VHH binders against Interferon-induced very large GTPase 1 (GVINP1). Designs and how they scored, part 28

Target 1, 242 residues: Interferon-induced very large GTPase 1 (GVINP1), of Homo sapiens (Human) (q7z2y8r1479to1720)
Amino acid sequence: DKRLFVLSILGLQSSGKSTVLNALFGLQFTVSAGKCTQGAYMQLLKVEETFTEELGFDFVLAVDTEGLRAPEHSNKSKDRDNELVTFVIGLANLTLINIFGENPSEMQDILQIVVQAFLRMKQVKIFPSCLFVHQNVGEATATDQTMDGRRRLEQKLDEMAAIAAEQEQCLDVTCFSDVIRFDVNTHVYYFAHLWDGNPPMAPPNPRYSHNVQQLKSRILMTATQESRGNIMKISDVKSRVQ
Key: E = the ipSAE of ESMFold2; O = the ipSAE of OpenDDE; V2 = 0.75 times the mean of E and O plus 0.25 times the DockQ between their complexes.

## First folded at step 20 (VHH)

Design m1 (from k3, 14 letters changed; framework vhh_brivekimig_d4; at its last look DockQ between E and O 0.74; V2 from the best seeds 0.00; counts 0 for: pae E 2.4 > 2)
Fold by ESMFold2, look of step 20:
Structure m1 (fold): chain B 242 residues (1-242), chain A 121 residues (1-121)
Amino acid sequence: as target 1 above (242 residues)
Amino acid sequence: EVQLVESGGGVVQPGGSLRLSCAASGFEFSYYGMHWVRQAPGKGPEWVSSISKSGGYTRYADSVKGRFTISRDNSKNTLYLQMNSLRPEDTALYYCAAGIFTDESGRPDYSSQGTLVTVSS
C-alpha cells in the first residue's frame, strides 16, 4: 500500500541533466564514458516518516535517462529516442525537460519529441505534469526569464502542438496548454552556467545555486499537489507501463 | 542565498528551560520539512526532532520526548524548539536543517552552523 511519486528528467546528451538531479537530491547515477544501451536509470528515495501523510507519498522514484541522440552507430537511434521518451513520460508524475544552451535546432528537436509524447499520453488519458529547465544560458537570459525567453518557448511549444495535432487529426488541440497543464510563467526555469569561470579552478556560480533552490521549491509544490489528486500505487505503475 | 540562523542558546541550570529559534531565508520555507539536530563534543550528530511543512505532524527522539516541543511559524519563516527540564546530557551544539530525505541519505538539503546549549551547575 506504499505510494510512489515518479520524477524523471529528459534531455540531450551532455546537457547536464544528471547534474541537476544530483544538485536537487544528492543522487548519483552512472559516471562512465559508455552509455547504457537500455537508456534509463532509476533510484528510489524513501520519504522520512514524519512527512509521508502530509505529502501523500512514501517514496520518490527518480528516473534519469540516457541523453537523446545517443552516439550509437545503430540506425535505430530515432526509434530508441521515441520509445524512451514515451516510456519515461508515461511513467512519471512529473517530467523535467532539460534544454542545454540556446541552439534553436537542438531545442526544436527535443520539444518536437516531447510534445508528440504528451499528445500520445492525452490520447490514452494520462496527464503527467512537466517543468522545463533551460540550462547554461547567458546571465541576462537567466535574470530576465519573465520576458522574451518565455515567449519564445511558449510560441515554439504552441507551434509544435498544432503540428502534432494536425498530424494526429486532433480537432480540439490548438496550443500546448490544450495538450497538458502548462503555464510558461511558472513551469519554465532558467539556469545560469554552473561555474563562474573555467573549470576546474572556477568556483560554483551562486546564480546556479539560486536556480536550483527555485526548482526544488517548485518540485515539492508539484509533488504535494499530485499527491492530493493523482498519486500512483505500485500496482498502478505496472498497469501504466503495460 | 539560503540562510538558516539560530538563536536562543546559552548556559542554563539543570531543570531549566531554553527556547531555540531558527530563522530561514532564501527558500520557500513553507514547502520544507524541518529538523533539529544536536552534536555533543566529540560525538556525531544526533537527530532531535522533525516537523512537517504545515506543522501538523511532529516526531521526537526518545531521549527528548515529553521535554522538548518543536514548532514553526510559516508566516515568520521561523522554526522553534522549546526545551524544558534540561539535563546535562542535553549539552550540545544545536542546529536546524531542512529536507524530507534526511534519514535515508543522511544529507539534509540545508543546514545551519548551530548554537551552543550548555546545561551545568
Scores: ipSAE 0.380, ipTM 0.759, lowest interface PAE 2.4, mean pLDDT 75
Fold by OpenDDE, look of step 20:
Structure m1 (fold): chain B 242 residues (1-242), chain A 121 residues (1-121)
Amino acid sequence: as target 1 above (242 residues)
Amino acid sequence: EVQLVESGGGVVQPGGSLRLSCAASGFEFSYYGMHWVRQAPGKGPEWVSSISKSGGYTRYADSVKGRFTISRDNSKNTLYLQMNSLRPEDTALYYCAAGIFTDESGRPDYSSQGTLVTVSS
């Protein structure tokens, strides 16, 4: 009965989720343009035995998920996405919330569904962790943009939390940090463009690699912290999925 | 950009000693387990040794147990491999890698170009 740390990623269709996971751990999730992940794909990563005692887990289960609001499922109810997100968040110790670009409408859609799911988890006394990955952030105003971006994101999350709280009759929730442990300064990572210029001739962007490393470090840190009290055994995961 | 730069390789006689170094940059070194791997001419990569992020746990291949010692200095972002009682069969390109996982190929994440160790009379 081995110990598992479960890492999942959520985001809209074609937001670069699989690319992020692949970059983080050298995985081979499908990243083809125009093709979407169906359901959830999982890869089991074995932790080097030298490190298992110190880390507190034997495996990392990486979960890549179907893009939310996928055109292929346009006729499928908003309920399907809700169920998927709730399931994935409930399964994971840490969920990466991937946001691509700055489209307010898209951002709102994903944040609403994610916040609702976290609130549901709280209600059943499940307290997973989350990190936000905001991709396609321009370099020209990186500092100002980041600061403003953080502010906007936090505000939006708080708004969504208030709405969700009302819907679920949770009187003790007024902001997102009441739903889950969250600091906009430490739980949000901004990613540069994957490419330095326009593909196909553009080289990889070194900044993207750097961003990936920063995120990876945070993930490892989080995993170590979570292993102290919330580590799951394979049997526990099986029970939770059923 | 993640960089791992190995040094300390060279030509030594059987029974000799070398100390390899791996300078790490571009990532939080102290968060990662580290590995030494070697590749002999005409052979596939062979795992040599691993050390946990704190240095509290180490492991060695049977072929090098008792002869090699892995260590690290997190304040200097450097990994070391002390190689004693070297044998001709230790001749290989030695490279360090960072990562907590072993993939299907047995390679950890982020390998570098390596440093050549030649043991010959």
Scores: ipSAE 0.805, ipTM 0.924, lowest interface PAE 0.5, mean pLDDT 89
ESMFold2 (binder alone), look of step 20: mean pLDDT 81; pTM 0.813

Design m2 (from k3, 17 letters changed; framework vhh_7z1x_3; at its last look DockQ between E and O 0.66; V2 from the best seeds 0.63)
Fold by OpenDDE, look of step 20:
Structure m2 (fold): chain B 242 residues (1-242), chain A 121 residues (1-121)
Amino acid sequence: as target 1 above (242 residues)
Amino acid sequence: QVQLVETGGGLVQPGGSLRLSCTASGFEFSYYGMHWVRQAPGKGLEWLSSISKSGGYTSYADSVKGRFTISRDNAKNTLYLQMNSLQPDDTAVYFCAAGIFTDESGRPDYWGQGTQVTVSS
């Protein structure tokens, strides 16, 4: 009965989810600008045996998911996305929430769904972790832009939490941090552009690599922390999926 | 920028000893399991040894067991390989690598450029 750490990623279609996962672990999820992942794809990563005792898990299960609000599913009810997000969050020890750009409407949509899902988990006493990956953050947005961005994100999350709380009749929830453990300063990662300039002639952006490295470090840290109390055995995962 | 820099390689006589060092920068060294691998001329990569992030757990290939010792100093962001009783067949480029997954399921996250070790009379 092997121990699994489950890492998942959620985000809108074409937001660069698969790219992030691939960069993190050298995986080969399909990256396509024109096509979205259908459903959920999983890759099992075996932890080196020398490290399993210290880390507390034997495998990492990486879960790539279908892009939310995919045009191909435009006629499909908001219900599908909600179900997918709830399932993925419920399955995972850690979920990466991938946000591309600064479109307020898009951001709101994903945040609403995500916050609702986390609240549902809380209600059933499941306490997963999450990290936000905000991509396409311009270089010009120095420390000030990031601070402002963080503030805005936190505010939006709190708003969504309040709405969700009302909908679910959760009187004890007033902000997002009441739903899950969250610190906007430590749980949000801003990613540079993948390319330094305009493709196809643009070289890879070293900053992107750096951002990936930072995120990976956080993931490893989180995984180690989770292994002390919330690590699932394969048998447990099977029961959760059912 | 992430860097792994191997040092300590060189020419040594059979039966001699070398100590390799790998200095890490640009990432959180203490979060990573580390590895030594080597590539002999005309041969593929050979795994030699691994050490857990804390240094509490180590493993060795049969080819080097009892002769090589892996260690690390997280405060110095440095990985070490003590090589004793060196033999001509130990001649290779030695690489340090960072990663927690097996080769079958995942690639190491980072690799060094390698250091040449030559064992010859």
Scores: ipSAE 0.810, ipTM 0.931, lowest interface PAE 0.5, mean pLDDT 89
Fold by ESMFold2, look of step 22:
Structure m2 (fold): chain B 242 residues (1-242), chain A 121 residues (1-121)
Amino acid sequence: as target 1 above (242 residues)
Amino acid sequence: QVQLVETGGGLVQPGGSLRLSCTASGFEFSYYGMHWVRQAPGKGLEWLSSISKSGGYTSYADSVKGRFTISRDNAKNTLYLQMNSLQPDDTAVYFCAAGIFTDESGRPDYWGQGTQVTVSS
């Protein structure tokens, strides 16, 4: 009868997503879950009893995935990635989409997978939330990213949504905001490089730590807002088949 | 940079009172549950009290219930501990901490430097 807020992170293989997740929670919990059949790892965080009534949940389930491969990989790898994305998005109250660097083709590959998955969730009336984490972007940080960068991301997401909607013959979708609740100005967090130079001799980048703190605050705000609207009990998670 | 800075410690006579303050900066104070913890010389950490984000829910260790009162002012980013009926056994370094998860699931996100409280005449 315990209430659970589920947070997951998705990203391409070797994209640094576990580093972000560990920075968010790594000093605050012991790993308590093993690998599941779909290549995801789950870590359970218990909320202090004093706070549970006000927050609306008793536990946070952090889901860390094996990295996605680009859609140009084999059919078997692509099929496994689609299963993993469907599982993670269908399970989570909030999904972090981790994008590393500025490689346009890699960015398009992960955005295509993500948009298709969210469109699939819309078709079955599951309404997840997402935040984008864009790591190692030039000198820009989440606080300093220009409107041009946000405009380009929004345009790409809208393009992927239109393509997915045409493929699925979904007449009510013309842009990404028709697929899920999204505002490029408030749902995208830009992260500086983790190191000032090359490890191990390089010191940690203080701006990266600041980016983590800002993201954590947004996650807590989101969890509080969703706590009474769509928080699952643990027994309900066991029953979910998606 | 995240900081939690305790003030208000010092020397007080047995039976006296003292009010500790913890001023927060560098993070969204109003999103965090807050705690007071103390460490006497040669002993481990002892949790004393917790307060929810809004201040609407509080909890206390049995050793301080009825004598200590936790409160917060989110407009000032400040956490307080009113300590009454102090005894020599209350002598310790007092820390404030921020976080919503239990020690079993992880340590609090942020810790203060601590302030010394000494109960003696």
Scores: ipSAE 0.441, ipTM 0.800, lowest interface PAE 1.9, mean pLDDT 76
ESMFold2, look of step 20: ipSAE 0.410; ipTM 0.788
ESMFold2 (binder alone), look of step 20: mean pLDDT 87; pTM 0.883
ESMFold2 (binder alone), look of step 22: mean pLDDT 87; pTM 0.887
OpenDDE, look of step 22: ipSAE 0.810; ipTM 0.931

Design m3 (from k3 with A98R; framework vhh_8emy_2; at its last fold request DockQ between E and O 0.83; V2 from the best seeds 0.73)
Fold by ESMFold2, fold request of step 26:
Formats: sequence, structure tokens, C-alpha cells
Structure m3 (fold): chain B 242 residues (1-242), chain A 121 residues (1-121)
Amino acid sequence: as target 1 above (242 residues)
Amino acid sequence: QVQLQESGGGLVQPGSSLRLSCAASGFEFSYYGMHWVRQAPGKGPEWVSSISKSGGYTRYATSVKGRFSISRDNPSKTLYLQMNSLRPEDSAVYYCARGIFTDESGRPDYRGQGTQVTVSS
């Protein structure tokens, strides 16, 4: 009878994913050899009971894939990474896609896996939400640069969606918005550099702190909106995880 | 740049009333539930009261229930605590705090500098 909102974060190793999670929730996921370091691990956060009725959920399950594409897993095939990402996206009500920097090869690799996973969810009538967190992108104050970044991301997502549609034989899909509800102008959050300069002498970047607050508010709004409909119970999560 | 600024504390006699205010800025106030927390010298923080984001739900520590009333005004981004029938054991620094999760599972995101309430002659 307890209602659960599931939040997942995906990203490459060393992509600042844990830093964003810590800034959002004050969490420190365990990083120890041999315990779910190659897969997904979860932490359950209890919502203050005063807030549960208006938010529409009693718990948040935070899911992290710290082991995804980690160097220590270089001997494992991409098929295992694809299965893990598909599982995590299928479990979550909202998935944060963390992209660090502007390396084209790294961006394409993670976007291909993610788009494929969302297409599979569409085919089985599971409709999770997503938000993109794009960290460390040049000069975050330059509006023309972020507008170009949004255009490039949208083009790449549409390209990956078309490729995935051909691979999955889905003729109805031509762009990423056919796969999942997405608007590049409202579903992408750009984060400034964490430090204003080089640590340890550099102060924390106040722009990064502001970006975190904007994202946290959006996560809360999204969770509340999704909970107004049919939200998962803890027993439903057990069934989905199989 | 989340900011919480408490005011309205002071020195009062037992049985008196005080009204604390907390001005909030730097975040979407209407998206967050809010809390009052207090801390007496030599003691750890004590949760006092919580209010949901719309103000429709409230909760109080047993030590203050029936005497304190929490409220908020979302247009002015202000949180209030009306404290009636004050007792010497209510003396503390009172903090306005933001958070969504319980202290056991997580921690409140932010709190202000606090305002001192002293109940004595």
C-alpha cells in the first residue's frame, strides 16, 4: 500500500554522476569492490509523512549504475551493459541521463544505449520519463552555445532513434519524440563547472548550486505529476524487477 | 543560492506568545514542504513542526502540539510559527529548514541562521 517513486541515474564512469546525486539528495552510495559495483544498486529514501499526500508517494528509490561501462568491466560485452540499462530504465519512473563534456564518441555511446532502451520500453507499453543533465559544457552563460548544444543533442537523439527503429523493426519511429515524451528545451539541464577554478583553492561554483536547485525542483514537479495517475506500489516494483 | 532568514525571536515571560517568520529565496518555495527545528544550548537539534508545500497538512512534535501553529504564505515566500503559552523549556534558537526526507533516511537541505527565543523573567 506504500507508494514508491523510482528515480534512476545513468552515465559513464567519471562523468560526475555521483557528485550530482550527492548534491541533489545528500547521498553517498557505497563504492566497494564486489558489492553490486558491476550492476545497479539502490537506496530507499523515506518521505516526510507530512508531505506524502500532496506529493503522491511515500518513498523514493534512488537507483545508481556505478558499474556501467566502468574500466574494471572492460572484459564484459556491450550486451550486458545494454541489458542493465534496459532493466534500470524499465524500473524507473524518471531517469536522469548524465552527460559530461562534449566528447562525440562518449556521447554517441551512451545515447545509443539509452535510446535503444527507451524504444524497448515503448514496445512493451512502459512509458518512463527522462531528463538530461549535461555537465561541463563550455561557457554555460553563453545562450547561443547552449542553443547550439540543444540542437546538436536533439539531432543526435533523432539519429539514434532512427537507427534503433531500424534495428528493432519499428517503422512508426522516425525521431526521439516518437520514442518518449521529450522536449529538448525543457528536458535538458546544463550544469556549470563544479568549481570556479581548480580545487582545492577554488570556491564552489554558485552557478552549479543553482543548477542543482533547478533540477531538484523539476524532479519534485515531475514526481508529483506522475503520482496524480497510477503510481507504483512496492509490490508492483517487486513484480517489475522479476 | 537558497536563503532562509528567520526573525521574530526575543525575550518573553512564561505564558507569552511570539510569532516567528522565515523569509525564503533562491528556490521555488511552493514546491517544498518546510520545517521548524530548534536547538537549546548543549542539546542536539529538535524537530518542532512541518508543513506541506500547499499548507494543507501540518505536523507537530508532542511537546508543542496544541500550543504552536505553523503556517505559510506562498505568494510572499514566508513561513511562520505562532508560539503560544510559551514555557521555559521552549527557550532555544529556532531554525527554518527545508527538506523532503526524514532525518533517518536523509537530511534537511538547508536551514537559516536561526532566531533566539528566551522564555524567562
Scores: ipSAE 0.569, ipTM 0.846, lowest interface PAE 1.3, mean pLDDT 77
Fold by OpenDDE, fold request of step 26:
Structure m3 (fold): chain B 242 residues (1-242), chain A 121 residues (1-121)
Amino acid sequence: as target 1 above (242 residues)
Amino acid sequence: QVQLQESGGGLVQPGSSLRLSCAASGFEFSYYGMHWVRQAPGKGPEWVSSISKSGGYTRYATSVKGRFSISRDNPSKTLYLQMNSLRPEDSAVYYCARGIFTDESGRPDYRGQGTQVTVSS
């Protein structure tokens, strides 16, 4: 029975989720403009045997998900999204929450769904981890802008946590950090644009590559830490999916 | 950017020793297991050795076991390959490679430009 670390990614449609996953681990999820991932796609990565003892897992299961709030799914979209998010978060040891841009409305939508899902997991004593990936952050994000961005995100998360707590009758939850272990300074990664300029002729942005490496390091750290505790086995995953 | 730069290759006689080095940059070196792979002319890449992130675990190809030793210095972000009792069949370009996962192709996620090792009488 092999040890499994499950990494998933969530985000709105066309937010660049698959691109991030592909960049992180050389995966082959389909990246297409205008086409959304349908459902959840999974890739199993085998860890080099020399490294399994120190890492604490034998495989990584990468889970790419359908973009949330896809226009194509109009009326049934909300319930479906909620189910999908809950499923993905419940399955994963670590979920990447991918946010593209600074649209407050879009951010609110995804954060609400995500926070609610985490709260539900807490209620059933499942404690997955999450990292936020905030894309389309201008290069000029002076330390100050990033700090402001983090503060805003934290505030929004806290608001969503309060709302979710009320809905779920969780009196002990007042902020997002009550739902899940979260530090806005260490759990949020800002990504530059993939391209240095306007596609299609723009070269790849080296900063994006750097951001990917930073995130990858964090993921590995998290995976190692999580594996020291209750490690998921392949058999466990099969039972959860069934 | 992730960079791996090999050095230490050269022309040597059979039975001699070489020590290869790989300088790593652009990533947290201590978080990654590392590999040496080699490619001889007209042949596909061959895995040589692997070392875990801490250096606590090592593995070698059968062809080099007992002769080669992989090591690393995380503070200096350097990977090493000590090659003893070199044979003509060890002649190849040697690559330092980063990789956590083993795909069927054994392809690392990053590798250097390589350093040429030639063993000839």
Scores: ipSAE 0.828, ipTM 0.931, lowest interface PAE 0.5, mean pLDDT 90
ESMFold2, look of step 20: ipSAE 0.409; ipTM 0.781
ESMFold2 (binder alone), look of step 20: mean pLDDT 84; pTM 0.853
OpenDDE, look of step 20: ipSAE 0.807; ipTM 0.926
ESMFold2, look of step 23: ipSAE 0.435; ipTM 0.796
ESMFold2 (binder alone), look of step 23: mean pLDDT 84; pTM 0.862
OpenDDE, look of step 23: ipSAE 0.798; ipTM 0.921
ESMFold2, fold request of step 26: ipSAE 0.000, 0.000; ipTM 0.104, 0.228
ESMFold2 (binder alone), fold request of step 26: mean pLDDT 82, 84, 84; pTM 0.852, 0.864, 0.859
OpenDDE, fold request of step 26: ipSAE 0.828, 0.824; ipTM 0.932, 0.930

Design m4 (from k3 with A98T; framework vhh_8emy_2; at its last look DockQ between E and O 0.74; V2 from the best seeds 0.00; counts 0 for: pae E 2.6 > 2, grease 24.9 > 24.2)
Fold by OpenDDE, look of step 20:
Structure m4 (fold): chain B 242 residues (1-242), chain A 121 residues (1-121)
Amino acid sequence: as target 1 above (242 residues)
Amino acid sequence: QVQLQESGGGLVQPGSSLRLSCAASGFEFSYYGMHWVRQAPGKGPEWVSSISKSGGYTRYATSVKGRFSISRDNPSKTLYLQMNSLRPEDSAVYYCATGIFTDESGRPDYRGQGTQVTVSS
């Protein structure tokens, strides 16, 4: 019975989810402009046997998901998105929440769905981890922008948590950190643009690579920590999916 | 950015020894298991050896087992490959690489530019 660490990514359609996931582990999820992943695509990755003892797991299950708010599913999009997000979060040890850009409306939509899903998990005593990836952050005043961005994100998350708590009649939840372990300073990663300039002639942005590496490090740390307390065996995953 | 710089390669006679080094930068070296891989002309990449993040666990390809020794120094962020009893078939470009998955995909996450090892009489 092998040990499994499940990593998933969620985000709006065309937000660069698959790109991030591919960059993290050299995966080959389809990245195509205009085409969205249908449902959830999973890749099982075997961990190098030399590392399994120290990491605490034998396999990584990487889960790429359909973009949220996909136009193709406009009529049933909300319910479908909720179900998908709940499923993916419930399945995963760690979920990456990918946010692209600074559109407040888009941000709110994804955060609402995600926070509600985490609250549901809490209610059934499932305690997954999450990390936020905020892409397309301008270079100008990066420090100020990041600080301000973090504050804004935290505020939004807290607002969503309050709303969700009211809806679910959870009296003990007042902020997002009551829903899930979260620190805006350590659980949010800001990514530069993938390209240094305008494609197709632009070279890859080394900063993006650096950002990916930072995130990867955090993921590995989280995975190691999770493996010490909640080792999922493949048999357990089967039961959780049902 | 992640950088891996291999060194220590060269032209040597059969039976000789070489020690390869890989200088790592741009990432937290101590968090990552490391690999040596090699590629000979006309052949695909071949996994040589792996070492866990702490150095507590090592593994070798059958072809180099007993002759090669992988080690690391985390404070200096350096990976090593001691190669003893070198054979002509060991001739290849040797790469330092990162990655947590089995090299079944043949593609590490990151690898250096490589260092040429040539074993010839």
Scores: ipSAE 0.800, ipTM 0.929, lowest interface PAE 0.5, mean pLDDT 89
Fold by ESMFold2, look of step 20:
Structure m4 (fold): chain B 242 residues (1-242), chain A 121 residues (1-121)
Amino acid sequence: as target 1 above (242 residues)
Amino acid sequence: QVQLQESGGGLVQPGSSLRLSCAASGFEFSYYGMHWVRQAPGKGPEWVSSISKSGGYTRYATSVKGRFSISRDNPSKTLYLQMNSLRPEDSAVYYCATGIFTDESGRPDYRGQGTQVTVSS
């Protein structure tokens, strides 16, 4: 009975979410091994035996999705995005929500879908965790601008939670922290540009590497906490996805 | 910036002891398991030892078990390798490394520049 921590990442198509997984764990989701039947790609990472007792899990299942919301697609595209998000959030112990740039319409679209999915999980008493990764934020961002960005994201999340609560008739939900355990100051990670300049001539940005290490540390801490209560066995995951 | 700086290598005779150190910076050292890996000329990398983030669990390659001892000091962000009863076969560049996964790539997340250990008869 091997213990499994499930980590997934959600984001728009072409938003660099697989790049985040590759930077975190050296993953490659372009290989045919690990194909998934639901528009999600999975890769199993084995934890070194020396570390498993202190970490509380033996494997990490990394779930990468096909991108959400292709531009100007039909209502079937939105229905498929909702199904994918619900599946991924329901499967994962921790979901990373990847936001690239500051396009307001793209950010609202993904936040609405995500908040609705978490509210549905709350209604069935599934309590997954989430972290937000906001990529490609200017490197000249001062601490006040980062604090302003956190305030804007928190307000938008609270607005989406209130809307979802009305739609689901959940009178006790007034803000996003009522939907899941969330603190905008500790659950939102800002990433600099991946390249220091324009590829292919640009070197990798060392600040991006530092951002990756900070996020990785938080993921490992979360995984250790989750292993004490609600981490899945591998057999349960195989049954669920087959 | 993640940095791992090995030290303590040198030239010693067979049967001698040597203690390697690795100073870590640029990441939360206490959150990660650590490794020693060595590479002799003309050979691929060889895993030597691993230690869990608290230091409570250790593992060794069969070629060094009983002779080498891995330890760490989390407050000083330092990893150690005590090498006793050294043999000429232990001659290599020794790297400290971090990473918790082994499958698919088999690569540690980061490794240092290495320190040379030479055991000559």
Scores: ipSAE 0.385, ipTM 0.769, lowest interface PAE 2.6, mean pLDDT 75
ESMFold2 (binder alone), look of step 20: mean pLDDT 80; pTM 0.817

